Miniprotein binders against p81326. Designs and how they scored, part 137

Target 1, 226 residues: p81326
Amino acid sequence: MLHFGGFIMEINHISKILEKEREEYIRNKVEEYLKQGFSKDDAVNKANQSWRTYIGHRIQDVIYNLLKKFLKDSGLKVTTDKALNNRNLPEELDKVKRLIAINYGEYLFLPDADVIVYKVENNDIKIIAIISVKNSFRERRFETTYWKLKLKESPVTSHIKVFLATPDKDNEISYKCPNGKPKKMRIILEYELDGIYFLKEDFEETEKAKHFGKIVEDIIEISKKL

## First folded at step 11 (miniprotein)

Design s37
Fold by ESMFold2-Fast, scan of step 11:
Structure s37 (fold): chain B 226 residues (1-226), chain A 80 residues (1-80)
Amino acid sequence: as target 1 above (226 residues)
Amino acid sequence: SMKKIRITIEVPDEEKAKFIAKIIKTLAEELGLEVEIEVRGNRIEIRIESDDEEKLRELVKLIEWLAIMYGAEVEVEIEE
């Protein structure tokens, strides 16, 4: 890397790259659907529908890779809920899974933990944070909040920080009303969660709602207290 | 003076390498830079030559961010 010491993530570069990925993805999908015999209008519509599904997973992968890259030198480890749902887990990941699982009587379920940050000290695992990644808030808008409240109920999981990471391209939670007041959904999410990190530049930062570039420093500071 | 930079990126598979190569080409074209890109299996080799050091640095930065976003290994070499 040309510029080492980069705990400063430049969100504008990430956003620009994701936009170029969108353009190329849609171009390829339109071509694919046209070859399958769909009309141009149907091909474009299907390509856009495919992108909406793809981008959700892509943003999760991006956040995972960024956190893995920038937290490694701090001795912190990063995994995903996808990795934890593998049938044959390494001992370390099996322990991580058990430390974040929520009890529902006869059943144990993982929270909406798209990305999980933990540390290993003397063979003991400490969960630092879980990050829920949301591209849209049209449905299941308080799912992350539900998981935060459930994690708080157990002494095993109550210390775990729950963060939301989102581009919020539709300004669903980064928008302010004309009087400067946030929308109800933003107020509730910010109140209940430990932090919201935006993958966008145009919003007003608060103590808990910040540019995504600050997540690395925040997680490192939290880990020092645990 | 004209600077020459070689970048090598290793990604999980050839399909992803081809996709990423196209993104890099588009980023370079937007900056008005000519790049030579070759995909060899899961490896992407990029050669950039320009006398515009500011645009060159911006493209290299974008390529480095793109590599990080794919969890990819990247090597940058200045050729003179």
Scores: ipSAE 0.782, ipTM 0.921, lowest interface PAE 0.6, mean pLDDT 86

Design s38
Fold by ESMFold2-Fast, scan of step 11:
Structure s38 (fold): chain B 226 residues (1-226), chain A 80 residues (1-80)
Amino acid sequence: as target 1 above (226 residues)
Amino acid sequence: SMKKIRITIEVPDEEKAKFIAKIIKDIAEELGLEVEIEVRGNRIEIRIESDDEEKLRELVKLIEWLAIMYGAEVEVEIEE
């Protein structure tokens, strides 16, 4: 049982660890602000604001590292939009960037592709999936669906699966109304996207909306059809 | 019976190693387990000894998950 590589991904462990990271991060930030002369209340408020910014990037890093770890033995590679925006791109990543870029006349833009899964066969690159990571839905709620619709328009990118991954701690898209109907935002996101993966335990699964632990198997199955 | 486990984790820098070591200590304390943790530069060395095999397995599992979440390699050695 001490070997984790052959076990199913457990969301409760991820959530518990992130909560411990939050506690230690806030403790360190409060101490830092107190040393700067802020009051206890101001130090706590500033530490909480700092955490809200940090956690967005941290969830992206976590998802990247989890996918990289669990897809490694399947011959699949994982990269990030941050890596694709580096000044000196390796040839392989430059090819990945070109295969997901969308043309807007004079301009090329990357979709909302926080994490990208691809494979290399005979020196050819095939993009499998793009994962958009959202910690909150307060702003830009349908940005991921916009990118999905744009990718569908080109024969080069129409095969690429577009997934949303989210803790949804505020129950913004995992909530159901008392009548059993999902909220409008959830209905639209689930309809337009290829899948939604939740990093939370209290969730009712559907065909497209699943616990994050199932993403690895789903990606591997998609890659076999390419 | 007592189980003894040694875990080694390598991370990019010393400050991250210290942060991760503190998280591990907090997890162990919550589980009621005593751990010896040493940070040596970018390396975290953990020694755990317990007769509660379920709690020990849970702690090791959480440490493995924590390491994966940081993109770190983990070496686990079981001593009897």
Scores: ipSAE 0.757, ipTM 0.909, lowest interface PAE 0.7, mean pLDDT 86

Design s39
Fold by ESMFold2-Fast, scan of step 11:
Structure s39 (fold): chain B 226 residues (1-226), chain A 80 residues (1-80)
Amino acid sequence: as target 1 above (226 residues)
Amino acid sequence: SMKKIRITIEVPDEEKAKFIAKIIKDMAEELGLEVEIEVRGNRIEIRIESDDEEKLRELVKLIEWLAIMYGAEVEVEIEE
């Protein structure tokens, strides 16, 4: 799983497992819809639509679990925006929430940070990075960019790295570049964000666009500079 | 040489355990390995026996990745 001398994860195992999960999920949903009286074609179409919704949440959970597992021994902690929206927050998470909140005059809002990495030194909390997880770019494609730009406006949050993590199954932003121009969305996301991490193997790496397996080492290096 | 491996995984609920057990069975079949898998509530018990150590290591690795992806606790025991 891990290479000796670094936290380089082999994402091909993750991708293979997610494909097996898709096959079993769709099989179960097709059977469920057939029992409800839908035609075979309708059952398949509905199962595929259900998977599209499910996989978005699933990938967020996967990334949270992977980062929590592999950052623990480096003294780094991981939480989610869902956890920060709980009514009764532990003191530590309440401090994390306050350190990423953005001021809109009379109002404070949290960025849509699916996963948040921070460190604790005694009673002092430092936010390292937020990771936005996107399975599809059909909606809210620049939401992560908006939050990056807002975080840069404040000295409290300007140091926070903003990353995008995505399987990019439709090759929307992992488009090969050698003899072709990247799509406008890829250009904008890569320019504005601190990094893009792909849960796939076939794409052209740049300094900011990398295999997801490199995210752990990158976060650890960033934390050492803070 | 023959290896016997026992793996136990705890997940949030029985339906999730059944789902994960099916995925493990499918991965084992793809590798040409026979596995015994039993679901007991939210616990998955897996027994694997093979003289193909490379395939056995690959399946164990896949199971360990799968468990991490669910935030699950895993115990791996080599029996022989």
Scores: ipSAE 0.775, ipTM 0.917, lowest interface PAE 0.6, mean pLDDT 86

Design s4
Fold by ESMFold2-Fast, scan of step 11:
Structure s4 (fold): chain B 226 residues (1-226), chain A 80 residues (1-80)
Amino acid sequence: as target 1 above (226 residues)
Amino acid sequence: SMKKIRITIEVYDEEKAKFIAKIIKDLAEELGLEVEIEVRGNRIEIRIESDDEEKLRELVKLIEWLAIMYGAEVEVEIEE
């Protein structure tokens, strides 16, 4: 088994594995499309488009699995918005759902909370953090910010930390002022959110913008204060 | 001296097991290591033999990370 203290240094291993997954995924998809009668150029293009969709979901699953693995021994639990939208919810998850719901008059809606971290103490549930996972910022750029601002409005949810986790391969929010030009997305996201965690090595670190490996220790520290 | 390691991984389904097995084979090939991989349903059984302990440790580490990334548990045994 891998040691928790070495987690930060394993970012490169995660990236290497994802690159091998990309190569194999594309190879398989190209073969599938060729069997369907597409030209080689069309098959390659369609395979690359398929990967763009797949990787978004894959990164979310990876982050969920990593957090579940490394937070378990700290008494912290991890769930997903997909799990909370299931019918026939267990009592514990039903309570989690109610504790993150946002009031819109006579209606209650859930935020877009890809991954949710909570703890159970004396049969009471406390939500620690909500993590939004984004592979790209071309679409839904400030959705995470909207949910952060809405959660702040209620005394029930105002303590919940809202984090963004991203590989940011297109360098869309990696630096505040690349080439001396302010990057609006990075500046606003860092200002409004409780933290941004990068699944990459090259980015501008601040007290709120960190390597993804630090997220486990940060969440544990936050949970001890609740 | 030759060191022999057996690794077992169980995942949700057979298609995923085959995909993961291929990734493991690709990782091993890049490190110059030969591996024997058998997929039985949702179970992946891996056997590795090498006298290069550093490369062997690196491959085992990659396999453990890969398993975590799929929410799977890994069983590692050193054969003597």
Scores: ipSAE 0.730, ipTM 0.906, lowest interface PAE 0.9, mean pLDDT 86

Design s40
Fold by ESMFold2-Fast, scan of step 11:
Structure s40 (fold): chain B 226 residues (1-226), chain A 80 residues (1-80)
Amino acid sequence: as target 1 above (226 residues)
Amino acid sequence: SMKKIRITIEVPDEEKAKFIAKIIKDVAEELGLEVEIEVRGNRIEIRIESDDEEKLRELVKLIEWLAIMYGAEVEVEIEE
């Protein structure tokens, strides 16, 4: 498996490409804002703010596309919470939606599951993993943990692995005790979640905190046990 | 020693194709390689010619990763 080997070994390529995308995106947005009559300083500031919003959705798309590509030959399927919120769902996706929905009395809500991995066996669906994608931890820092704890409450969803995927460019959760001071966010997220996958080279690796390149192999192994 | 590579990528739309083509051009320039890139609607055609096999291999890998990151299929043809 040439591409599978490349996927495990070459997370640097993903980071390099995203940096090139950032440069071109900002260049284009600055040009757009200048054409709208903004000053150079305002155009640059607005372009940077636009990128912060864009990159969050872009990382989600990247992770979806990578998992779809590299899990296909293992009989695993990938979807998104956006796809599950469509009004007219195919029967298969409707079943996926029902298997991850959380009960709040008379209401059912989907967890914030940016990417969902499942398999189909004998016309039945088994959810393998839910992946939450976070580019920043300024807002909603424990949201993924909340959904993990809710999923554990039901026999239908308690087996579902909940992962966090993040570039963590600002080193917000990359280390448990930088300079000897415990980082609550990293420690709590690692403790409660089934894994954290980093789209970067430098971080404190543990049994649950790994390079993103290992996610494909981990998901395949989990699926074999279900 | 000199190798010629042709790569084709199909993406969702023409604006994405232009954006992706610019990224490929920037990556190639950083590696010191010249590339011919043609955008035809949502299709990107890339032609590369180099005797530096290591740089050529690195560029092809980056292009393949870029295509995957956009959910695109990539076709590579090598002439020797």
Scores: ipSAE 0.653, ipTM 0.869, lowest interface PAE 1.1, mean pLDDT 86

Design s41
Fold by ESMFold2-Fast, scan of step 11:
Structure s41 (fold): chain B 226 residues (1-226), chain A 80 residues (1-80)
Amino acid sequence: as target 1 above (226 residues)
Amino acid sequence: SMKKIRITIEVPDEEKAKFIAKIIKDLAKELGLEVEIEVRGNRIEIRIESDDEEKLRELVKLIEWLAIMYGAEVEVEIEE
């Protein structure tokens, strides 16, 4: 069986698979748009636009599925903000939802928690971490940081770790300026968040900025202290 | 000696099964391996036969990662 922790092997296999998915997705979308009467150039452009939307959701699903698979034997459970917004919410997930909700006067809102890790002990639920998944930093670059700061304000949520997971294909937060300093956005995100996990090989690791393969061990270690 | 491996993957629906089967076919082709793939509703059945154990192991590993990435359960059987 596969063992999560060999981050180089994991990233190579995951990246190779995602590239094959991209090729087949685009091929199918081009054919679909051609059948709808679009020109070849328009079909290709529309297919590429469709992929950009799709890949964001796909990476979220991949991260959810990886964490669910590799945390199961540690007694940890994984859910998504999508599941928490379902019409027929199970009692356990309703409790999870209530434990991460943030108060805005007369209103309660959920943070942008793409993936949520929690545990159940003696019928009590403890939220361990939320993971925000970003494929691009064009917009909402500090949204994850905002949610981290809000969660810290409440005794109920202040223990919850907030992580960012990203392939950062455009080197938006893994890039170093010519003088060797990280970009302002990277400095702020790393300072405020509990960790950043990269789905790429070519960056300099720090105590908080790590290869994605290390997330499982880190979450397990955090859960033992709660 | 030839090694024979059977892999079964169950996914949410037939359309997803067909998509995943094409990805597996492409991965196998890149490794120079021939595979038999049958899609039966939401179930994918794969049979691989090769005397190149390194390439066989690499393809099996890729298929296992692919299944995990879709939240699918995978069953691998080695035939003597």
Scores: ipSAE 0.789, ipTM 0.923, lowest interface PAE 0.6, mean pLDDT 86

Design s42
Fold by ESMFold2-Fast, scan of step 11:
Structure s42 (fold): chain B 226 residues (1-226), chain A 80 residues (1-80)
Amino acid sequence: as target 1 above (226 residues)
Amino acid sequence: SMKKIRITIEVPDEEKAKFIAKIIKDLAYELGLEVEIEVRGNRIEIRIESDDEEKLRELVKLIEWLAIMYGAEVEVEIEE
C-alpha cells in the first residue's frame, strides 16, 4: 500500500523487488569478476554462486525489517540472534537472551531464532515468537524442529511460538507428490512447528502453512493472549 | 492530470543509496515511467512526473516496500 490506510503485506511486491535486486547484484558481481580477469562464462557462474549465498542473509534482513515496521504500532519489539550475540548488550536484550537460552549443563545456547518478537510491560519481558528463516532445505532441515522441541520442555519457554519463514523457490516443502501426499520433511515441519509462512504465491494453504502476509496479524493475535 | 511526486529515502551509507537508486530506476523502466534520481551521500532524492496515476501509484508502492525492506526512512510529497 502507499503507506496510507491499513496494513497490507504484499508478497508479489516483495518478490518483484527481490528479483530486481538479484538482477543488479549479479550485474555488479559479473563486472567485479571480469575486472579480476575471469572469462564471461566464469564471471556469470561465480556471480550466480555469490547470489545463492547472499540471498539467505538478505531474506533474514527483509523479514526482520518488515516485522519491525509493521509490529511497532502494536507495541511489539523485534530483535535478531545476531543482536543478542553483541558484547555490548543492553539490559532489555540481555533479558530477552536469558528468556530463550537453553541450558546444556555447562553451556547455554540460543535456539535457531533468526528473528525474535517480544513485548515489554512494566519492565517484564514476554517472548511471543521466534522465526527461523530458511532459503533452502538442503542442509539443517530439521534444526528449527529441534529447537521447538527443546523450548517446549520448559514452562518458561513452552508458550513461545516457533515459526518457519521461507521463499521455498525450489518447491522443497510446498510441493505435493502426484498422489497428493506432502513430502516427509513438510509433514514433520508442519506437525511440530506452530506455523510455516511462505514468501511465494503458488501453494496450497493449511491452518499452519500460510502466505507470509498473514504473519503480522497472527503475531498480534498471539500477543493479545499473553 | 499531470501529477508530480517527490520521494526522499535515507539509508545508512552512500554505497547502499547507489544500489537502491539503480533498483528504483529499473522498476520505473518496467512501468514505462521516467524518473529523476539523485544520490546525495546517504540520501536518495526521486522526482516522478506522470499523467498515468495508476502506474505512478504502483511505482510509489514499490519504492515504499523497497525502503521498508532496507529499514529505511521515507518521505513522500505529492506536488499537484
Scores: ipSAE 0.762, ipTM 0.915, lowest interface PAE 0.7, mean pLDDT 86

Design s43
Fold by ESMFold2-Fast, scan of step 11:
Structure s43 (fold): chain B 226 residues (1-226), chain A 80 residues (1-80)
Amino acid sequence: as target 1 above (226 residues)
Amino acid sequence: SMKKIRITIEVPDEEKAKFIAKIIKDLAEYLGLEVEIEVRGNRIEIRIESDDEEKLRELVKLIEWLAIMYGAEVEVEIEE
């Protein structure tokens, strides 16, 4: 029996906290811009632009911290693409980096793996999942899908689950047309990826598209098969 | 009956401690509860007294989630 029921049930608390963070962040940024001599309207617009950049990184940090906290007792480890891009890597992280790198002839590149879950058994590293975190889909709509398809090509990486995690506040991929058909982007992402986890309550769940609170349980179950 | 709870959170730096303390104050106000919050460097000390057990429990839960979301260490003490 998993003792993660409280985490699953409390996804609404995460949303409330982020709402209060946004209000305070914007308040502080408006004050800063006003002190720099910007008009009130310009200060508000600049504060909102600043928040859009900030929230992307903040959601990545939140997901990293949540997974690290709730996977600790399962024997699973969590790292980030930022950690893997350091020049001087511990041996364990260097092995993780090599196990997810994709070959482009003379070059090796990391996928868009904002958060990486792996396990260590008998000094052998097994990558369980990579999670791509997206706050919006304006510019790089299918980037996560591209990396999934590339990882699938190699026997070394083909077992790695690729998940998308998103608040989808603008209903870009959680919206359905009046006839019940999902948007093209949602259809493609759900088809190609191993799962989509929403940091919101009001959407229709499917086998692959779930509330974020279920990600811990799903990752633990996947890890038992590896 | 009145319940008293003390919560301590340690974060990496003082600027972040002040920001988090403000979020805690806003969460308490949202629930209609009064809290005493003191920031000492990178340490946040919170004191809550209320006879509304349900709201008190909800605020403590929100504070614990907030700490997890920042990767912060948190200690909760119930005072009799």
Scores: ipSAE 0.749, ipTM 0.913, lowest interface PAE 0.7, mean pLDDT 85

Design s44
Fold by ESMFold2-Fast, scan of step 11:
Structure s44 (fold): chain B 226 residues (1-226), chain A 80 residues (1-80)
Amino acid sequence: as target 1 above (226 residues)
Amino acid sequence: SMKKIRITIEVPDEEKAKFIAKIIKDLAELLGLEVEIEVRGNRIEIRIESDDEEKLRELVKLIEWLAIMYGAEVEVEIEE
């Protein structure tokens, strides 16, 4: 029935849904804060602050669920860094965790991999891609590039593609090129990362910076070459 | 071209079902369609009837996308 590949349709639908989620979330939070005794203005301000935190996690969940749904028929599997940090790990996820961990002498750390795509062939696991999800670039702007550079240093992880996915509502990195130089942050992110996928309609695509709808086919093509 | 559609969505818990049901109602209102929505525990049951097949199709797509965005299963049935 529903097919993923028409970026205009899927982005419009996702955007409309998230706008209605925002509206209802804020209504509920305002009501909650009013019941706690806050003034109308304070309740609204606190609700908006709560939404900024919520939407970050929500976008991560959305991307995880979309990739899980649309990669399933290609034999690809999807997990999250949250799942890998659970105490009770299935054997398969324990293997995934080992294959993306980065060595720092005495210490072993996971990259900040919000969503991880892998495949299983003959009981062997191959990591295909790590997707970092950013709703805002106010903090930790180059964290994704740091993890990309660290992963490149090991033969175990050097093949792993590192992508950024973002709505970029403030046009911080999806700036249209015809009217000027891209921002430093955009230049660095596009140079170092394997791709940037935007959850928005209005921006100028490049070879590496694309509409989010293209991520599924790109990941499938990468997996075939491994 | 009178169409009657029933949609069922299962989500993790009742609180989330109520939240999602409200989103569906708001999406239907955005399209100028009226829907009957009932929340039964963690299950959302939607009934919609419309002569505007294009708007009905658009609403069904929005509901399917919403379900995917929550990792939820959705069943769509065309009734009499």
Scores: ipSAE 0.762, ipTM 0.907, lowest interface PAE 0.6, mean pLDDT 86

Design s45
Fold by ESMFold2-Fast, scan of step 11:
Structure s45 (fold): chain B 226 residues (1-226), chain A 80 residues (1-80)
Amino acid sequence: as target 1 above (226 residues)
Amino acid sequence: SMKKIRITIEVPDEEKAKFIAKIIKDLAEMLGLEVEIEVRGNRIEIRIESDDEEKLRELVKLIEWLAIMYGAEVEVEIEE
């Protein structure tokens, strides 16, 4: 019985759940490392390192499941780059893969598209958007921008919207000009991408930088114009 | 007045069911509510009884969001 208003108002529940998941995950990992013979300090450090890797994939899974849940009644389908990398693909996913692949001479590569939204009409597939999920910007901060620019080069892929979704807990791209100093990363990402969606409440909102709760409505509107 | 709610969650495997059940216990503890949780294979059965309707609604919503975040199926009903 969730709907768009309820979805936006309930996003803070995601943060509460992830905090309890972190506590249980760390508890289990510390126990595992202790059983392997690591010291208490080493076990804690390794568990925290493991959580940083895990939470990146976990947020991606959360976004996939949320979009799948809330887009189904609008005739929109959701998949992942992991699904597209399977050796034996169903015909529908094989078509999706071909419609987002980028040509590098003798080679075709998929963009770093953690979550992909598409529609099927009269046996034709139309890609609506790809969403890159970043928990941290310490590595590969402009990778999403690179893929956006490559997709724009082809008439087959130029219509595809490229979005970034992030909790941005370290406030790396939350503001364009904090303390009067322009943040190059935020400015470039907002300029080049079709949108940035924050899984947090404290950020500078613009036409392209929004709370994650707005993503479902935006994707549905984009789909109607295709 | 006392409200009694039953929640059933289906997940892919037993290890995930146990992990999710522990998270639900932690969420209930955070809200000061007591819950009865049973894990049977890949199925989690939750029973909640409280006269604090606001806290009960909050916990139910947290459990529903948790299920969505795991791609799990969830059923909520008032038991008698």
Scores: ipSAE 0.717, ipTM 0.907, lowest interface PAE 1.0, mean pLDDT 86

Design s46
Fold by ESMFold2-Fast, scan of step 11:
Structure s46 (fold): chain B 226 residues (1-226), chain A 80 residues (1-80)
Amino acid sequence: as target 1 above (226 residues)
Amino acid sequence: SMKKIRITIEVPDEEKAKFIAKIIKDLAEQLGLEVEIEVRGNRIEIRIESDDEEKLRELVKLIEWLAIMYGAEVEVEIEE
């Protein structure tokens, strides 16, 4: 079970599991490429490149599954932007989609909402939070902040919390310079967003930058005020 | 004393079940534990016997987290 006081140990378990998944994924991909006639060196290089793409989607699935598991008993529902982009939507998900859509004149677009938390009360839907999941920050560094700023412009969406969740394995936003100051990207993301949740042990927590295990209690508290 | 544990996990399909079963085998091997794993379609059945209760508990915890990470329900039964 997820225990917030013991969550650092749980993050270690998740990390160990993902490392074993990486090893098996790469082994399988190497075998597949060898069967296609690639050399051993090419097969290994292609397998490693395939993993880099795969892990981005995998961590999104992990976060979706963790939130779905641990929010269920609080009456909160979890969905994904992939589910909302299906052609034949159930009525409930169609309403969720409409409640997070951003107006650009003639056009409506969904924000980059990898995971969406909402509740249903008396047939009304209330969106609680949107979570953007980032495995790396090499590109699209401030895309999440753009969507946060756009959502703030409408009374329909201004209450929606926008969170970033990331392993930040390369220490791109959890690193401090030798003088102890955070990097510009970290400062901007923390300032503009409602929270950053790290899937790692070793970083300095703030009021808005926390261990991922705290996201469940934070979302539940937010939902009680809506 | 020896403990015997049975774990059952259901996942969406057989390919996923085989992948997850291999991960469980690798986790058990890293802990120095012997496990018996059988994949039956989309169902994974795991049997573990060990007198090292601490390592056994650690493996069970890893398997439970693995199941959650795949959105799967897990059943754990202590046979002893």
Scores: ipSAE 0.771, ipTM 0.917, lowest interface PAE 0.6, mean pLDDT 86

Design s47
Fold by ESMFold2-Fast, scan of step 11:
Structure s47 (fold): chain B 226 residues (1-226), chain A 80 residues (1-80)
Amino acid sequence: as target 1 above (226 residues)
Amino acid sequence: SMKKIRITIEVPDEEKAKFIAKIIKDLAEDLGLEVEIEVRGNRIEIRIESDDEEKLRELVKLIEWLAIMYGAEVEVEIEE
């Protein structure tokens, strides 16, 4: 790929593009609300609230599209929990859904799997990883760890890797206390999950907490062992 | 020598094409490059001319990443 440099440089490009998207989105929403008769202050406030909802879904779409693009040549497939919740599922996606479902007695629920990576070999489906995407940690900080622990209980799902992907703009899990110790939330997430991938440059990497660009190589390596 | 590049991107709909075209214009402006952008339905056609090969390469890279982030394919042609 002549136009793509190292993964760290790609993260900078992604951030630059998302900032331009934010500026244009807010500008358009402010104009929309002003045309509806809202005051300028109300229009700006409503536009900012709309962006906060939009960016959560947008980052999920970005990660889905990046993984789909970069895993294509490895024979790996990518889908989303949104696709699995469609009324009419293709046979392949119906099988994916069944292979990640968690049993709660007479009920089956899907984990919070924003993005799912799987492979198809000889008409058999093997789930490689699920990726939970979080823009912030204000309310749902341990939801991903709950699903990891549930998946570990079954021999059908115990092999599935559970990753967290996040820009962590507020430094909620990339921050270290003055004594060099990570925050409790970071310690728990890193301990329980199979990996954390940051869409930012400014953090200290570990073997499980890495720049997002490394996720492609990691997933390919995992798939070869399955 | 002045380098000329043509880029074509197809996206799901005209509204997204217009939004993406505006983002490309803003990215080009930040780099001090002039671009010609035409939106035809769900297709974005871009023409860039510059003798600053480094800035041109950077803009093309940004446009390619933008396309990937929307699940779109990009066609790049170098005219000269």
Scores: ipSAE 0.770, ipTM 0.918, lowest interface PAE 0.7, mean pLDDT 86

